# Ledger of designs, part 15: VH-VL binders against q9nrl2r1430to1533

Target 1, 104 residues: q9nrl2r1430to1533
Amino acid sequence: GGVHELSAFEQLVVELVRHDDSWPFLKLVSKIQVPDYYDIIKKPIALNIIREKVNKCEYKLASEFIDDIELMFSNCFEYNPRNTSEAKAGTRLQAFFHIQAQKL

## First folded at step 13 (VH-VL)

Design Q3
Fold by OpenDDE, look of step 13:
Structure Q3 (fold): chain C 104 residues (1-104), chain A 123 residues (1-123), chain B 107 residues (1-107)
Amino acid sequence: as target 1 above (104 residues)
Amino acid sequence: QVQLQESGPGLVKPSQTLSLTCTVSGYSISSGYYWHWIRQHPGKGLEWIGSIHRSGDTDYNPSLKSLVTISADTSKNQFSLKLSSVTAADTAVYYCARTDYEWGSHRYGMDVWGQGTTVTVSS
Amino acid sequence: DIQMTQSPSSVSASVGDRVTITCKASQSIRTYVAWYQQKPGKAPEPLIYDASSLESGVPSRFSGSGSGTDFTLTISSLQPEDFATYYCQQWYSTPYTFGQGTKLEIK
């Protein structure tokens, strides 16, 4: 049911946030630190935004939740070269997510 | 207290493989974020050799001519460095170091270092 | 690779002096910079992480600043134990690279 799914989403977001590779994804990218980020990334998203959406019950389907998480990673890999610390963290966190998402 | 200690032969012949081990005490290597090898040529600056993440992922400095291999042994709480086909240019003090991640911070610096071990490549 | 260029390569100063060391990155690296102190015959010791955060146990006379390409390490009032070589380091991308070092000597 929907309630159990929402709980699963909440738990997964908590696990993602607690992951030591979550640091690039906790909040939206700073426009001050990365001035050109929003010129490139048109659909910015972060774990705090996703968590808020979960809390507001905005995800009716697991696929919608997964899409936002994947968008978050996609943005990271679109902007950051593979050898960057953020891309590396993203790669590991995404792998973790894929494992955990199988439980949804 | 977290301590790192490098160990291995202080003398290696050219074309041989340099092998070093970093023994970690007071802290599990499984808890660390990154484990690094850095070297310093006599009278020179610091050069990053490579790192191993707790997941086992490795990164190496592509500017090194020698083949670099870094591995970890959680059962011994150690991680190791191997440099193949060494030359005199590989003579240096070799350091192992740790990066520890604190949630919500960007502490990617190397916060704990070993004392360093001198390796001389000579025939 | 990202180059980290320190300046000056050496500096002579007296106890009590204000000392500033700069590091310029070849490209923007945000705040992904660390600073280290190394004394002769010893391993480097961490001073600053994330460009401006002081490592635990480091005296408050040390400070770091900067973002993007220009970074600065400052010692507000030089103490006798501060004479050493200092290095900046970027962790924005691999290979991780260090500045060439700044040797702080007694005038």
Scores: ipSAE 0.878, ipTM 0.937, lowest interface PAE 0.4, mean pLDDT 95
Fold by OpenDDE, fold request of step 14:
Structure Q3 (fold): chain C 104 residues (1-104), chain A 123 residues (1-123), chain B 107 residues (1-107)
Amino acid sequence: as target 1 above (104 residues)
Amino acid sequence: QVQLQESGPGLVKPSQTLSLTCTVSGYSISSGYYWHWIRQHPGKGLEWIGSIHRSGDTDYNPSLKSLVTISADTSKNQFSLKLSSVTAADTAVYYCARTDYEWGSHRYGMDVWGQGTTVTVSS
Amino acid sequence: DIQMTQSPSSVSASVGDRVTITCKASQSIRTYVAWYQQKPGKAPEPLIYDASSLESGVPSRFSGSGSGTDFTLTISSLQPEDFATYYCQQWYSTPYTFGQGTKLEIK
């Protein structure tokens, strides 16, 4: 149960990271490049952080893991208008995630 | 070697639909990040028309008066442009181009272009 | 839409000169800028991507810099084959937009 779920989370994170549209999500947004990001986004998160949480077995339920992934996308869409490259990448990556998450 | 080649009628009458095809060789369109149509009016700068992502997602320049449609045919390794109800203002050299992607980096830019095809809108 | 204001519109220079072309975005676009070279009757050719990364095969005398709103293309020592029109382009958001171009002519 728990071991299988952990493996599934690890695999899904790997697939998300390897996706071509993962570039906005690989690490936290740079405050230098985007000075106002953290004034708007109060719960920043990225795939590297989620990966660490998985490795530390911090997700006891699939819903907790999914919530963090959805938060990551929510942050992207909250900050980035729909016509931005980040939002477009996020839209596609989220669609991919939703398909893969059905396997959890 | 990756090559792009534009093709289609060089002359289109006003109110008709301009239709162009970009044939890609040496590279699968399914591997590209974005495929673009750009045009250049005589003696003017470059204007982005629209793009299609490998997933099929499309983006169009809303400033264009004509209805823009971009589609891809993976079986033919082609992608196409349609501009409806063209006018003389649509006379230009039309280019297709590629944006490739390297993992982990948003390598934005058009790294391969077709040679361009001239389209004249005239009665 | 994001406007890319390119400067100068034209410049005359001699072989060996250092040439600088600037592009100013109407809003912050991070480093999402590409530069192209176009010769008469030819398609544009890529020079720089992501503001400062040199495209494969492009001579090292070309360089790009900048972030946010101000970007620069520099040719350290102009060669005869460098006389052409140059364009910047932003990839931050659609519609993707180009600068109006800089025509680099022989003095």
Scores: ipSAE 0.891, ipTM 0.947, lowest interface PAE 0.4, mean pLDDT 95
Fold by ESMFold2, look of step 13:
Structure Q3 (fold): chain C 104 residues (1-104), chain A 123 residues (1-123), chain B 107 residues (1-107)
Amino acid sequence: as target 1 above (104 residues)
Amino acid sequence: QVQLQESGPGLVKPSQTLSLTCTVSGYSISSGYYWHWIRQHPGKGLEWIGSIHRSGDTDYNPSLKSLVTISADTSKNQFSLKLSSVTAADTAVYYCARTDYEWGSHRYGMDVWGQGTTVTVSS
Amino acid sequence: DIQMTQSPSSVSASVGDRVTITCKASQSIRTYVAWYQQKPGKAPEPLIYDASSLESGVPSRFSGSGSGTDFTLTISSLQPEDFATYYCQQWYSTPYTFGQGTKLEIK
């Protein structure tokens, strides 16, 4: 919805970025370091991109914002086995996100 | 300034439970990212035993299966290792270690280690 | 489990020599490699994290490189305090395995 909801999106993104387990999600995965990533993940997204979309008021509904965040985690779990450092971080950050998303 | 110190019995009989404690000073364990136990067998290399995340989540080396438990006590600023049903193969120097947090960095690695404590398993 | 294979197992070298130690992972692990130095009777000390980043207080004669499966630790000009055993460790996935070590001895 309104201006208050957009401020809540901004605050939530800031809290996600500040979280200790944000490190896999700050920027898009490097194709140089992970050559096959973009063959497997067709809708890449990261916190820097989501933050820009919030800044440009591109989310009209809270569900659109939540869908992008959940896509980010879904990509992580699709590419990374559960015993990897990336997937462990993703699991913890997603749990934190679910708690914070109840405030929207 | 941060210091880690292992403590516990140096001699343990076979089939008993080995219990070690790592006391952290100059730093809160709730601020760290991961806390680890590592051992080094006589004349051999290093083996990761397991870790505890600041949230309480644990990861264990599958080679130790359900024999290992790692726990933390934030009120005492300590974390502990219990290894059940020990044998002579568990004779080693045991280290505790930290992985600290640095935002935006892949700073995985053990940046602070304890001095180590020798544990001998014999009858 | 990811195996980390170090080469060589030991090196004899003189002060001032350049030494390279390699570590090969059994699968791609991006840059998730750390290097440690261990002197007799002491705990390992951190040298390198994330394949190439020097830990605080580590002299610039140490350097790390590599990504994927092949990693190197280089000491450009050996000093007396560098004679020790060196270990790599991967942080890509549990169990977080170490290489078997490389002992660097004075010639």
Scores: ipSAE 0.577, ipTM 0.862, lowest interface PAE 1.6, mean pLDDT 90
Fold by ESMFold2, fold request of step 14:
Structure Q3 (fold): chain C 104 residues (1-104), chain A 123 residues (1-123), chain B 107 residues (1-107)
Amino acid sequence: as target 1 above (104 residues)
Amino acid sequence: QVQLQESGPGLVKPSQTLSLTCTVSGYSISSGYYWHWIRQHPGKGLEWIGSIHRSGDTDYNPSLKSLVTISADTSKNQFSLKLSSVTAADTAVYYCARTDYEWGSHRYGMDVWGQGTTVTVSS
Amino acid sequence: DIQMTQSPSSVSASVGDRVTITCKASQSIRTYVAWYQQKPGKAPEPLIYDASSLESGVPSRFSGSGSGTDFTLTISSLQPEDFATYYCQQWYSTPYTFGQGTKLEIK
């Protein structure tokens, strides 16, 4: 039940972290490097934070876990124009996520 | 040792299509992250022409849009540039280059370059 | 398109001098800058990626810094083999534009 589902969340997060396009999503965006990011993105999130939430059993439903990952991509596309390196990586990683998420 | 070698005609007539290949040795092109074409006009700086990602996605300099095609052939370990309708303004040294993968970082610099091939567009 | 403006266009300096080359982006590009060295008749060679990370085999006298719009390549003690043209390139968004180059001549 719950134990199996939490293991699946952890396995999916590990697969995302290991993907070669994970680099924009590993940690929160630096305010020093991107001063206006937090003026535009009000619900920041990254893979390290999602992984912590899995470890602390903060997801009650699979939909809550999926929503956090989709929020991560939505933030990327909201802040970054289509022709940026971040948006290109986000597009590829999101496609990978959709394939892996079919197992939840 | 990864080596990149450009090949193609040194002289091309105006209005023709310039075709170049980059042959990669010591490394599989399917293992790289991005593969690029760059050119350098005589006595001038560098211009990015375009790139192909390991997924097959391509990006082109808008200044060359509709004139440029980049493709990869993994069975030959090569990637190619076609530039249509050339003029004297396309006379340059053409380079191929790699961006390799480094997990966890924005590693987009071109870490390996070919030696370059001079292409002259002249009647 | 993001314009990368290098300064100076050329510099003449002596062995042992500290040389600083700057690159200014027309908009914020985070740290997504690479630097290259090109000697006459040769292909460019990588020096730095991600603004400050040295490529393998690059001498420690080279360093890079900056974020946002302003980036610097520094050679702390110029050597005769450092005669070359130096280019920055942004990797934030396509087209991945280069600076116009800085020619370093040894006096």
Scores: ipSAE 0.595, ipTM 0.861, lowest interface PAE 1.3, mean pLDDT 91
Fold by OpenDDE, fold request of step 14:
Structure Q3 (fold): chain C 104 residues (1-104), chain A 123 residues (1-123), chain B 107 residues (1-107)
Amino acid sequence: as target 1 above (104 residues)
Amino acid sequence: QVQLQESGPGLVKPSQTLSLTCTVSGYSISSGYYWHWIRQHPGKGLEWIGSIHRSGDTDYNPSLKSLVTISADTSKNQFSLKLSSVTAADTAVYYCARTDYEWGSHRYGMDVWGQGTTVTVSS
Amino acid sequence: DIQMTQSPSSVSASVGDRVTITCKASQSIRTYVAWYQQKPGKAPEPLIYDASSLESGVPSRFSGSGSGTDFTLTISSLQPEDFATYYCQQWYSTPYTFGQGTKLEIK
């Protein structure tokens, strides 16, 4: 991984991370704090992982990048009921993402 | 420093709508993460009424019999509470409070409170 | 709804005593717990957030611990100004709920 010119993917990840509702998504869910998480979620992902993939130029298509972001949100909503703090934060962050993704 | 202050009628008749306002000073409500209303019936514990997020999203306590409405006015740096069709059960001290999210931290909680305002529901 | 069962309801103690208050959630709520102190005729004041983090300006004699369903607020050495009612609160899901409160009285 080298230093790359800031791409649209990189910029979007930065904006997602800086968002106040990013806290459930910054890193993978702790198995210690949520013991059954990985029994339910089979494709775990987080913004730090997505950022790393961007930095390594692993996304050749915008659709691949978008798929990972959407997977991140789908995992959140699959595991967390709608009235939870994580789900509420996820709902708002996803809405923000959908607006920003139109620029891709 | 950040200060919150509740205001509204101290006496409301049954079946009427209770309206309260929380005025925020030293801090913009548009910068807040959540803004809350909490009440405390005489001699009882604390009860969450509802909250409004900076995005405008609201959450209300479904156990309340009254219809709850919370709104924010950024131009006045205020947010408000309305409880419809109140009864004697709505007699309480009403507090407004803030949650100010700290990025990267799970800093959830009400870190600043108003002094509270007493509302009595009586004919 | 998530219930927060707080215990004891009341406790009598003396200055210098170690005091422990517990809060049990009806389901796992991770570390999404806050603690408040309330004195008669006054608004609640924040003590702890995220189960174990001290709010700014809170004396170090206060501490919080726990995760999942069991949480504890501890005062290592009780001071005269600490006699008050204490509440736990969960932020895991709405509706947000408080414990019933613990009244800490002077012996």
Scores: ipSAE 0.895, ipTM 0.946, lowest interface PAE 0.4, mean pLDDT 95

Design Q3
Fold by ESMFold2, fold request of step 14:
Structure Q3 (fold): chain C 104 residues (1-104), chain A 123 residues (1-123), chain B 107 residues (1-107)
Amino acid sequence: as target 1 above (104 residues)
Amino acid sequence: QVQLQESGPGLVKPSQTLSLTCTVSGYSISSGYYWHWIRQHPGKGLEWIGSIHRSGDTDYNPSLKSLVTISADTSKNQFSLKLSSVTAADTAVYYCARTDYEWGSHRYGMDVWGQGTTVTVSS
Amino acid sequence: DIQMTQSPSSVSASVGDRVTITCKASQSIRTYVAWYQQKPGKAPEPLIYDASSLESGVPSRFSGSGSGTDFTLTISSLQPEDFATYYCQQWYSTPYTFGQGTKLEIK
């Protein structure tokens, strides 16, 4: 869509970035720190990339935007066991996202 | 200036519940990221007991899981530890601690500690 | 559980020496390591977070390094107030385990 949808996507991404559980998702996982990450996760994505795609108007449908956000969480849960700090943050941020997405 | 102060009985009998409170001054506990309880047995290292997240979610050391409850009371600016069915093995110095959060950072660790309170479990 | 193994268990050193303490994790934990200093009769004090970042007010003679499984705390010129026990702690997954400690004593 239009300008209204772009503003909604921008605001949702801003709210996600501001959330204190956004820290695992701000940028792509470092291959130096996590050498095997990209062997396991084939479609990496992070909030900085999603923000850029919103700014470049790369989402034609709201579903495409939502799919990238859900992919971000799915990657987190696929790579990280539940007792990890990253998975705990992902669980809380995803719950927040689901609430905010309903309000858009 | 943030200060954490542990309080509770210094002597507890076996099989009783150990109850400790951490009072936070100069900082709202609802602004913190995680609040922790840690203990140190006589002459030994540090053991993480558990934590409470600002959302109210708790995590406990599996070695203590069925025996431990951590809770927070934002109106009193306090969080608490209850450890049930204590034995002499629970004799330790107990610390409360904070993990702060700074937006955009990977701050991990306990940046503020209480002074510690000694708990002895004996008849 | 992730085991954090510190080496050495104790170090005997003189004022002015360079001291290195290591901490090895039983699996990769990225940079999710903190270091603490504990003086006798006192609570632990934070030194390093995220493997290499100094906590506020920590003297610049302290530094941390490492990622993955191998981590190092270095004191570049030992001062009298640095004689203490040092602990690493991992923050990758619960339980958030500590190393067993390294006692730094005067030679």
Scores: ipSAE 0.612, ipTM 0.876, lowest interface PAE 1.4, mean pLDDT 90

